# VHH binders against c4kar8, part 189

Target 1, 263 residues: c4kar8
Amino acid sequence: MAELSTPSPASPAPLDGGRGDELEKFTLRGARQILQLLQDLITHRGLITAHTGGGHSFMTAVLKVDEERGRVVLDPSPDPQANRRALAAPRLTCVTQLDGIRIQFPLVGLGEGQDKGRPALFAPLPAEMLRLQRREFYRLQVPLAHELSCLLKAEDLARKPVEVSARVIDIGAGGVAVVVPTGAAEFVIGGTLPACRLALPDGEPIELDLEVRNLNRQTQRNGTEQLRVGLRFAALPRAADTRIQRYIFKTERALNAKARGGL
Below, E stands for the ipSAE of ESMFold2; O stands for the ipSAE of OpenDDE; V2 stands for 0.75 times the mean of E and O plus 0.25 times the DockQ between their complexes.

## First folded at step 11 (VHH)

Design x55 (framework vhh_7n9e_1)
Fold by OpenDDE, second read of step 12:
Structure x55 (fold): chain B 263 residues (1-263), chain A 126 residues (1-126)
Amino acid sequence: as target 1 above (263 residues)
Amino acid sequence: DVQLVESGGGLVQAGGSLRLSCAASGFTFSSYAMYWGRQAPGKGREWVSGISGSGGTTAYASSVKGRFTISRDNAKNTLYLQMNNLKPEDTALYYCAREWPSSYYDEYTAEYFQHWGQGTQVTVSS
């Protein structure tokens, strides 16, 4: 009876890989951002898997952020051996999820002590936190000169059908981000916008269904409020996908050429 | 200041029903889509449902579709979640949010937004 050794969950690959530019977009390095994210983890009582190396991990939580001392307080494992491993590890890799977004951050210089008379682990604040928004796809920032637009079919506040022409600000294989005037239409995350039309420079608009994935209200410097809408391609015909990919590729190439002084 | 206060949670048997409420203040309630999320023990926060400002458009996670109904009373600045046919897997802290994800960093404004309530505990027993 061969004991099927359950494959040890592969240690998350060290964030070392050269795909640096994409990860940078997801990496928080600002002190305020890091503090806020840690506070969010506290508020949400987010469980954290702390990896100590060698395939070992334990469950912990951020208990407190000590801004004055520049340290984070973690809940120790009920397993003394896990705590010993954690303290001996040169680096603790913390993995958690908040609102469906994977969060990863390193802790170095782990120590043990007491917080308010309770055993706790202490570490300096992480220098960086990775918030991996499952952006399945690279998003190209659309040059203003391209004037990409998307005609959104939505409802207004009175639940009347409206068509809103939205400027596309970024595009990827999986979707687009657009900006609309606040109040132009109603959106809800998870909602579907049927039969929208994406205008590309290379031909006729593409008709497609869009799913609202993100809504951000932005106040411009001039005081005008705009709504940024992140939209996923809900049903993309193959031909449309090809066109979108071609546009992205062509545009990236052109931008890179320009950056290199070739234009 | 934006305030969201959830209520209506409790212990219920499988197959039972609960109605959650979220009282909103500090902003023009009708101008914002609103959302329900939940966090089960040992799991991350998950999106449950969303409703547009007017209430004309609703969306649901696949796990709750057909069982949960989101609604709102803009005159009362209140968001509701009717939960029917509750299952043990629905056990979670339920919270309402004005944004989804319930916390996000806006790169353009360099601001971190966090507008969600303290939550209400829902426990579904087998």
Scores: ipSAE 0.359, ipTM 0.771, lowest interface PAE 1.3, mean pLDDT 85
Fold by ESMFold2-Fast, scan of step 11:
Structure x55 (fold): chain B 263 residues (1-263), chain A 126 residues (1-126)
Amino acid sequence: as target 1 above (263 residues)
Amino acid sequence: DVQLVESGGGLVQAGGSLRLSCAASGFTFSSYAMYWGRQAPGKGREWVSGISGSGGTTAYASSVKGRFTISRDNAKNTLYLQMNNLKPEDTALYYCAREWPSSYYDEYTAEYFQHWGQGTQVTVSS
């Protein structure tokens, strides 16, 4: 549960793309379970980030599961270039969240066509879906009303120091994801950003060192592009860890209460 | 169309040095961080090093830190990896990339990686 502290792993995950063995217990391979999960994503209107490779992704959604043809129907991007990248990719890695639970699945063999006269992307049903119900994989989607920000200390293209106030879009026990306009600053995976400042609604900003773990040029539902930066807490004092966990717990509880008609 | 062409590999004795090059085309080279990765026989992909678009920031895997130096020449659209004090365990196919599939917060955000270069083989004899 949300009330439980999530211990930080002693060693962070390596910078590589696969952990099949560690994730197998969270992998759904039954056709019925896969169909039900995809239908749940449709029912909850879940936004999906589809990674197309090359450091690019776009936002989509499952519009329909076509059981007779054994395929999913996806909402295409309004950006034609994002759709071209997706169609050219050997596979998409789709990432979303349902009730605070991270869902991830591959799609192979993407095609384009129409669904009821409207442009659509389609792919065969995935053979597997990851449903990460372990607390350490949980990421709180930060409510816009909280105006959560992180002041990043980085360099621009001229190697000059720059401070970027980045919007925090999700937060977990191990780090944050932020969005910045493309070109605002330079980042490199594996690089350390020292003395950044995470502003939580209650209290003073938390000063912490962040490690860049991923970079993605993400095409939004409106067709615009943003740089998404995944940042790991490099060294987190116990007091800071407690404040972050308290924020996550408090916010998750409030969101669960609202989802159940609280207030 | 993005093209990455690695070169500079070869056979070298332990303690020796090599400099790898990666010629890039098809994109605005200076706008992207660039990476070196490697894959040894019987092992998975290993991130080796990264460099920001301007070259102002670099990062290294702990296994190569202090021995390898990444650099770039944006006027020539070329990425370099200077490898010193090579060890037999550095034997691998080395490739450059514009992206790296990486863990998020100790789990995976993206499982997909596009290997754009053919790579250059480095063999270190004991």
Scores: ipSAE 0.625, ipTM 0.860, lowest interface PAE 1.0, mean pLDDT 82

Design x56 (framework vhh_7n9e_1)
Fold by ESMFold2-Fast, scan of step 11:
Structure x56 (fold): chain B 263 residues (1-263), chain A 126 residues (1-126)
Amino acid sequence: as target 1 above (263 residues)
Amino acid sequence: DVQLVESGGGLVQAGGSLRLSCAASGFTFSSYAMYWGRQAPGKGREWVSGISGSGGYTAYASSVKGRFTISRDNAKNTLYLQMNNLKPEDTALYYCAREWPSSYYDEYTAEYFQHWGQGTQVTVSS
């Protein structure tokens, strides 16, 4: 029973030095490369999760790049509180994906103003952007049509066991990100959720132990708040690993074929 | 504004015990998970323990599991860390936090601290 009572693997030290060298090869610092990547996000209508600290984020998008003033223009939230948190934050950590490649960049010095008479947020161009091109860092954005869910076994605010069917928004070799209504269950970073069930197309649900690695309260495009939970596969059976990889591969292939053929 | 004030540190012999406290203000304490972290001399910050808003979930670093107990009193807006069987390796500045820089399952999406306490020093002599 000891393996089920201890988090595995152990949590990394979040602010220890030495990670810069590992990530340097994935870091874009050239102004031309940064501008091109931001333009690609605009062209593909890429959605961005902007983390404002304190466990909060909101969904945004790059509306345009102002090369003359060296600024990006972002879509503000319809929730005024989310915009206030963003403006008060010393930095935003922006996370998005383009063609399965994870993209992450900081924005510092966020301000508010107008773009063509409409409210907008703006910030100086980022000095760097991470583009994680390794397959091990790949996260499949789960198509809404797949209705992929994970039944979480957790506790509510009264410490009573509760089962929450959470929508899976992304999946990779190491875990899933899910969305739950705020208040539906309690989570803590480093905690383990035993015997959860991941429903994949074709086959019985996969029973998994999941470790909570990330929590943020995400303001949706309609202004409502959801809890976004990042979950690591704590102990992944070989058969389950094979099924997850097969799902990722098949879905990636189908999405690539659809993009190329338009249908 | 969010304010976190740690207390209860001190000098203790190996095998001894200390109880740390963190007084919280400026937010709805019971609505947030809370964390203890530490930083040893010459080392980076280490996550020690976490507790959910109601106290139903707790989590511990492997280095302290079985020796430390995290708890909270939501009526008093106070977080606690009971530290038993202290070792010289536990010597560090201990911090209370409303958030923890975390990664998704790929460990590359850490957030920056917004609300961090100033710390309380724990020194364990041999």
Scores: ipSAE 0.536, ipTM 0.824, lowest interface PAE 1.4, mean pLDDT 82

Design x57 (framework vhh_7n9e_1; at its last look DockQ between E and O 0.43; V2 from the best seeds 0.00; counts 0 for: grease 25.6 > 24.2)
Fold by ESMFold2-Fast, scan of step 11:
Structure x57 (fold): chain B 263 residues (1-263), chain A 126 residues (1-126)
Amino acid sequence: as target 1 above (263 residues)
Amino acid sequence: DVQLVESGGGLVQAGGSLRLSCAASGFTFSSYAMYWGRQAPGKGREWVSGISGSGGSIAYASSVKGRFTISRDNAKNTLYLQMNNLKPEDTALYYCAREWPSSYYDEYTAEYFQHWGQGTQVTVSS
């Protein structure tokens, strides 16, 4: 029955079951490739979400690759609790993007210390890194200037209906990620949010149903905590899909033109 | 440290009922969504149900919708799963969890993070 049943909305089972062969072609294991990718993260000042387990993460960055000691140096959180969670975790799952391409890697054996007299987190170099250049993993980082928001219909801690205007931080063909202040509303993975409104820079807001796929309490670089909510488009009319795809394509093209500008 | 302890499993005939409990400690229970998952013999982990911290939002896998009911008692730090009209296909080790691993699309991977209890075995005979 589990083999013949339709997967639940929140189930990781299809990706868990297909992990081997599919993900191998996206897995970097060469020391040279890993070092180059980590250096690219440093060069582009890529922000990394480090998942520490228990639905918690914190924002970090690779500050340095110490090739002689075989270590990566990470920016610690200003929140001591986030650092304690990270140090207690058996592994960190680090997630970031370069040019819209999703990058994931594990860090095992995290320690704390000093780098040039400043607090730092250290971990051995990862043995592997995933670079997922597939449409299903592509998420456009939404430019802050676009002020893209989604009005969510949810419940607060007292079970009272509430509307939350959430900032959209990334968008893909299948959904959006938004941030909300901790405690503004309650969410559950697999839950549906009906009649939400996605505001794009052009035209009227798109009314759509969203399904909660991911929840993570993220400690920001300034030490404040936000709830990051991953939302899947539960049903998407063709016209809405076309508008979202056009926004993504136009924004990518503009960002690419800006990056190449002056050359 | 976070501790989750499941109980209430057992052997039951098809069409029967069981009520599972999960006793939570080491965290502010009411501040977290809680989940039930299961793993059948020879199969992968399957999400079964979820409930928000206040209990106001609830979700079910299609395979159990209408037969299972999730609930919580925040005063007792306890999560429940009422299972009715059990089928042989419901035979599995049942876990409670404070988080559910998402697909790679959702920026979370099952291989790195799972906050599961020890589990309680449910066996449904025909």
Scores: ipSAE 0.615, ipTM 0.844, lowest interface PAE 1.1, mean pLDDT 82
Fold by OpenDDE, look of step 13:
Structure x57 (fold): chain B 263 residues (1-263), chain A 126 residues (1-126)
Amino acid sequence: as target 1 above (263 residues)
Amino acid sequence: DVQLVESGGGLVQAGGSLRLSCAASGFTFSSYAMYWGRQAPGKGREWVSGISGSGGSIAYASSVKGRFTISRDNAKNTLYLQMNNLKPEDTALYYCAREWPSSYYDEYTAEYFQHWGQGTQVTVSS
């Protein structure tokens, strides 16, 4: 009776080690670290973009961390449809920023209920949280008081050229994220928007080409749907780059000063 | 449920042509940009082309620009990829997608937003 040595299950091929290894360096897996970071998000009342799949997201916040029950409490969307999508999703991807650092974490096993008599979403604590400190991922959240706009040259649904004034929500060295009304223009990831105009406070708008890198339909807290468009600077003149960097630096400094009670 | 079904792949000689189709269902097709991607053996998924909902905005990867043409028939809920002057390096499993991973949200976020078909195999022989 020859004992058929059941071949040891082939160790899953190491995920392409280089990118995975880099991401691992920025991934928090410690329970204490995760709890602390979630608490920091609560303290700072950080807005979180919760991605529910299908290109849909809604704005939420961590309301509470329940350590005893091992769960996080989220603010539900004012849009019932968004909540339904969230509950139906196998995974919720939460994205936010704290102190200029991008934070991303998955939530699995979402449920709905009530917290202190208010509707809430519940999920088990994330097993991991990604904290990206790389400069390349740094995006300055544009203060509402300091409105930046970008004039996008695009096409409408009828393929007619349109100019859409888009609010800049974040800006970095490599690009901007903007919000546009749904249906204002058509976009495609990988598409180029030529001769757009980024308005900075310090002078004339910067003319630049933008590449669409991300599209996300987002429901705001007020129930309004908007399209978030992630745009890369496709061709940025050096002078423009300098201006953008200066703006980011100046604004960041001002925000930090204000946070310290100096303003 | 979102369903995407690719077809039209096959074996073709270098310099040949193929036309891929993707039948879409389970969503308002005309309201979404659609994308073609491909995955060669041992490589990650590569973006090939995108087309806006109306078809007015189109984009191509540099590797296929001038050779491939993306189009759509919204009445038929079908996405097309005309591939001309095919090269051995075009050999891959070709996917259609309603969403595409974004570098803005890194690969971790991108995994969640993927509606892909099963793909259609394109093999280009020398």
Scores: ipSAE 0.259, ipTM 0.711, lowest interface PAE 1.7, mean pLDDT 84
Fold by ESMFold2, look of step 13:
Structure x57 (fold): chain B 263 residues (1-263), chain A 126 residues (1-126)
Amino acid sequence: as target 1 above (263 residues)
Amino acid sequence: DVQLVESGGGLVQAGGSLRLSCAASGFTFSSYAMYWGRQAPGKGREWVSGISGSGGSIAYASSVKGRFTISRDNAKNTLYLQMNNLKPEDTALYYCAREWPSSYYDEYTAEYFQHWGQGTQVTVSS
């Protein structure tokens, strides 16, 4: 018998089977709440990762809220291809952090134009924003001065083993995000990287297995492209978990002291 | 723009084999990791397998490991899934994709229809 076509499927389930209905309690839908949160992002000069789909993202920021027209104004990328992908995307998924809390929101109907004579991107105000106050969503932004790295045992483009020292850009209880130069190695979502080494300042590197959970070609604020890899810790021994928690706590304390002392 | 077209599905008896194909166009195929997913009636959509751009890195869901083989031919812009030792629980609409969302790292991507094929039905009889 001939195969009958079926309707296109909805979006795929996450690898770990997350439930969308449990996010409703973190969802802001009030117009005033949304405006205030966007204004807070502007005031704190928060950097935003805008996901354009297809495994691509770029760094941006909210420049202003135009309440009269009901629009947000975003900083365009210096990379024209990143801007073209953003304008062609049916939606952007924007991700950022404010005071250690992860913020996510969709933008639809993105357009380009000028704001005070400077190039800008425009979109209607989002109809909802997620303010994700949940333990597993917390990620410490690693200071550049720490030069925290993770040695990845992966494959190069010729399918040969390669070791890549990847800069850790954030770290949480469940994993790290790292960046590598494009072409240094290949990855696939769902793949495992055995016997990687996470270098913390307080002792010998931690040997651990990592699972690739996110893979994006990320255009940085200066327009250069890096590969952002989200990595989940496999079963983490208690001693390793304690060392990671200690690093996070010490670094947060130091960052808080610097912010207050810098007043 | 991006087009993904699956083929090769059909009716097969348990223990049998099928080879699925996904013809890709509208993008530089060799530069992207590719994925197979499936959806059975009344079930959620399930990640099945992924393969890196060069083909050097491959991952499988535990439910299909050892029975399914993902591959690609970058000269033909085609992704494949060889399915052996098929079981009735493999019955599903199979589709290929250029990306897969991750919710573990605070990202949900609900609607990527232009990056997903329409699928090909696989039915495994007992």
Scores: ipSAE 0.505, ipTM 0.821, lowest interface PAE 1.8, mean pLDDT 83
OpenDDE, second read of step 12: ipSAE 0.208; ipTM 0.676
ESMFold2 (binder alone), look of step 13: mean pLDDT 80; pTM 0.803

Design x58 (framework vhh_7n9e_1)
Fold by ESMFold2-Fast, scan of step 11:
Structure x58 (fold): chain B 263 residues (1-263), chain A 126 residues (1-126)
Amino acid sequence: as target 1 above (263 residues)
Amino acid sequence: DVQLVESGGGLVQAGGSLRLSCAASGFTFSSYAMYWGRQAPGKGREWVSGISGSGGSTYYASSVKGRFTISRDNAKNTLYLQMNNLKPEDTALYYCAREWPSSYYDEYTAEYFQHWGQGTQVTVSS
């Protein structure tokens, strides 16, 4: 599907029109389908990144679906500032995955209260959810035990060249998301990072040119803040692409086998 | 509360110039990269340019490179876009932003732009 390939220039793809047309095929609007998907998130204890705007997000989960009242119950952040940002936001953009399939949905009208005596956030059921079954939308959550890292070549806040060893938290066909300490380097969307080195378990590090595509200050479940940087593979050689796909496939296979009680 | 206010748009002939300004408040301006984007009728939102917090690094979409210059005045909390050699295809509503959503490793939807301004209209006649 060459028409659906990821563009290579430093500019982001158009957000409306072209993007909207592509995503319509993956949009769920039926109440039954939405309820089933939310219940699946509860059953699999799926972690959700809730974006509050302004480059901020926090980690949450769906605790339950209240069908009679038409709302979802979410786990609040242990960071009160993250909860205040969420409550002040006109909408949250929630991102998660099930079995490697990216799921996104909006929540509007967030409130706070208690569920069975414990703090909780409440929102009306979303009118739509995206379920994206395309390779470029798939992200493997990298197991912490793999200690996957990428050595980034960037600038610090004083415009001096700096090398930052960043932990890879997810990886897909189109790029990686990494975590860096706040203040270690400055990243600009559209910026290129040449000759970065991605360390995979099998073989030598892969030398890659990366493009900065998103930046997010994420509040973790333990209340700490991390800078998350989304990096696109700018010019990926076929050999590197093959090694990355092999890592993704092998890791998924191992995780699936472990979940079945074998490996 | 983050607030961005764009100004400087207008009607101009092809080959002309305009300078856009964006007044920022509610955050430590010098600590954030800033962006200009645009949306023309019948087209999606297009990233135009980005600048580092210090102003030391600038990046441009291929469609505007060599014609547009992004700059900032951190003492005044103001972002600028100098637009030269304007073309009819530059006709759009121009926005400044502290963040830019993208379809690639993007954790935002295109529909959520809390920290974007109202925009300033640029119309280029042939």
Scores: ipSAE 0.360, ipTM 0.724, lowest interface PAE 2.6, mean pLDDT 81

Design x59 (framework vhh_7n9e_1)
Fold by ESMFold2-Fast, scan of step 11:
Structure x59 (fold): chain B 263 residues (1-263), chain A 126 residues (1-126)
Amino acid sequence: as target 1 above (263 residues)
Amino acid sequence: DVQLVESGGGLVQAGGSLRLSCAASGFTFSSYAMYWGRQAPGKGREWVSGISGSGGSTTYASSVKGRFTISRDNAKNTLYLQMNNLKPEDTALYYCAREWPSSYYDEYTAEYFQHWGQGTQVTVSS
């Protein structure tokens, strides 16, 4: 058998490169809805990961929506190579989260210029945006103060076993996204990492088998590059699932209370 | 400036073998995991196999595991797929890729591999 789990009838196929019809019900195509969602991203200062193809992305943000010219204005990367990749790409796939809801949209026809004397990237408004509102698609952005980490058991570039402490940047019911320094270890989509250890703030580390689902070389806001690894929980024990859900729930409550001016 | 050129396809009888090659240029080949995918007429793209940059880790779709072997020669910037015991169901256009979009632990990652190579056709007769 392959090491990949069989997809649930309600779940997306694991390594299916095609998009299913199930995403249509989450797709926004109304001009007013698209404009409002883009404005919400500005208001909430949402960070966007813009995928430029070839396993590369950079972090950006929507600075402005220019309704008269039908354009969105994006924050360029301080890394000139990331900007060159973006400008050369036929399409950017932009991924972000707003209030725990995954938002995804394409940008086509990226250009560069200036906005009020500052460098900027420009693209036509997207014709569609995905807004994935189901609970199983929810991912908690992990607060930096929690210092959440996952000890990964992998191989280095010389094919020797290595243990890498990776920072957890988001967590959901189905997995985590982690960041590792470029070159620290090798990963391949569909591969399994056995007996990894997820450190939550409360209690002992949780031992987990993880499946590599996504790999991306992400240029940070400071211009440095890191490897982002999307990892699916394989065969998650009930006790581990309970602890992870409890962490997500407690953290959501604390963040919501803080946002409302409490705690 | 990534270029991927596939070759080695052809017509074979069921039970036969083929070896596919993918010549890569425009990037540091050894620094990237590489993948084989396929697309049968009227079907979507299917992931077949993956290999880490050094070649130390490989993975396979359940439908090909035990029959196909992925490998790479980093000195030649070339990716290979050795296909044994071919079945009519393996008939497809085969592509190599430097990335593979997938579900991101219960979330969709959009297709953002806008450029595949032209692929190499494999036809398996019964």
Scores: ipSAE 0.627, ipTM 0.852, lowest interface PAE 1.1, mean pLDDT 82
Fold by OpenDDE, second read of step 12:
Structure x59 (fold): chain B 263 residues (1-263), chain A 126 residues (1-126)
Amino acid sequence: as target 1 above (263 residues)
Amino acid sequence: DVQLVESGGGLVQAGGSLRLSCAASGFTFSSYAMYWGRQAPGKGREWVSGISGSGGSTTYASSVKGRFTISRDNAKNTLYLQMNNLKPEDTALYYCAREWPSSYYDEYTAEYFQHWGQGTQVTVSS
């Protein structure tokens, strides 16, 4: 009976310092963001793998956010040895997943105690949480009420420059999908639209270059044909990226709150 | 009423050091974790560092880890931030804050804060 040694889950590779800039856009440092994400973990009863170092980990969950004391309450391991290791560790690396998105956050200064007469682990709230959205899969559906738009600089059938105001249907870290009237401009997959303007609610439009990645003709219920254009951000300044990420996060949170009956 | 008063900011050259202080009043200081945050020009507020009530646990943003040190003197009701090897990117208004619950929401930054002081300006020149 060959004991199938369950491969020890590879310790998450230390976030190599060089990937720092790319990870920053996925790092939450806002107090509200952190609290909301922790609450979401509670609501969904998300299981968390807490790494204590040395290849050791235990399963836990966030039981409560103690706002009065500024701490997170965790479920202790049923293994006393795991709890001892956790308490002795200078840092816990907590890893979980919510809605298919990997979440990672550090906890430091772990202590033990009781919450409502039950054994619990306590730590100060994390100063940051990493929410890794797979670039390829997450597109926020833009609420119609936001009236998000993108001014496209394109060419007509005669190759004359035209500006087309397009409604943004969805937005992600990597690009947008827009709807334009059929015949408003010619689009070619792989083509670049230079110096376009994305309008966000929080300030001045963002100037950016867009690459056409997808074209889909859609017939509306009223019989009107529209062209859906998938666009990739060809070059996005860091400041613009931050604004886009902020918009997405804020909107997602609002939608989630509404879905939970809170709005 | 909770009061937080930051001090110690100023102009410093890149590679230099500053020590910020935050005087706290109106609550039992040692019972609360304390935090530093900052707001750079044109950016949202971000957390910089945290320290438990006892001072036994500290947290840092990745951007300041290894350069900044948070500490507290509970007898003096004072929070500190030692900032070493300062960079132009560290230029910001620095705030101290008491731990949760939060009572202020900034719609622009989508940040939620509790009991921020007036802040102290840190400017790092290249």
Scores: ipSAE 0.000, ipTM 0.225, lowest interface PAE 12.0, mean pLDDT 83

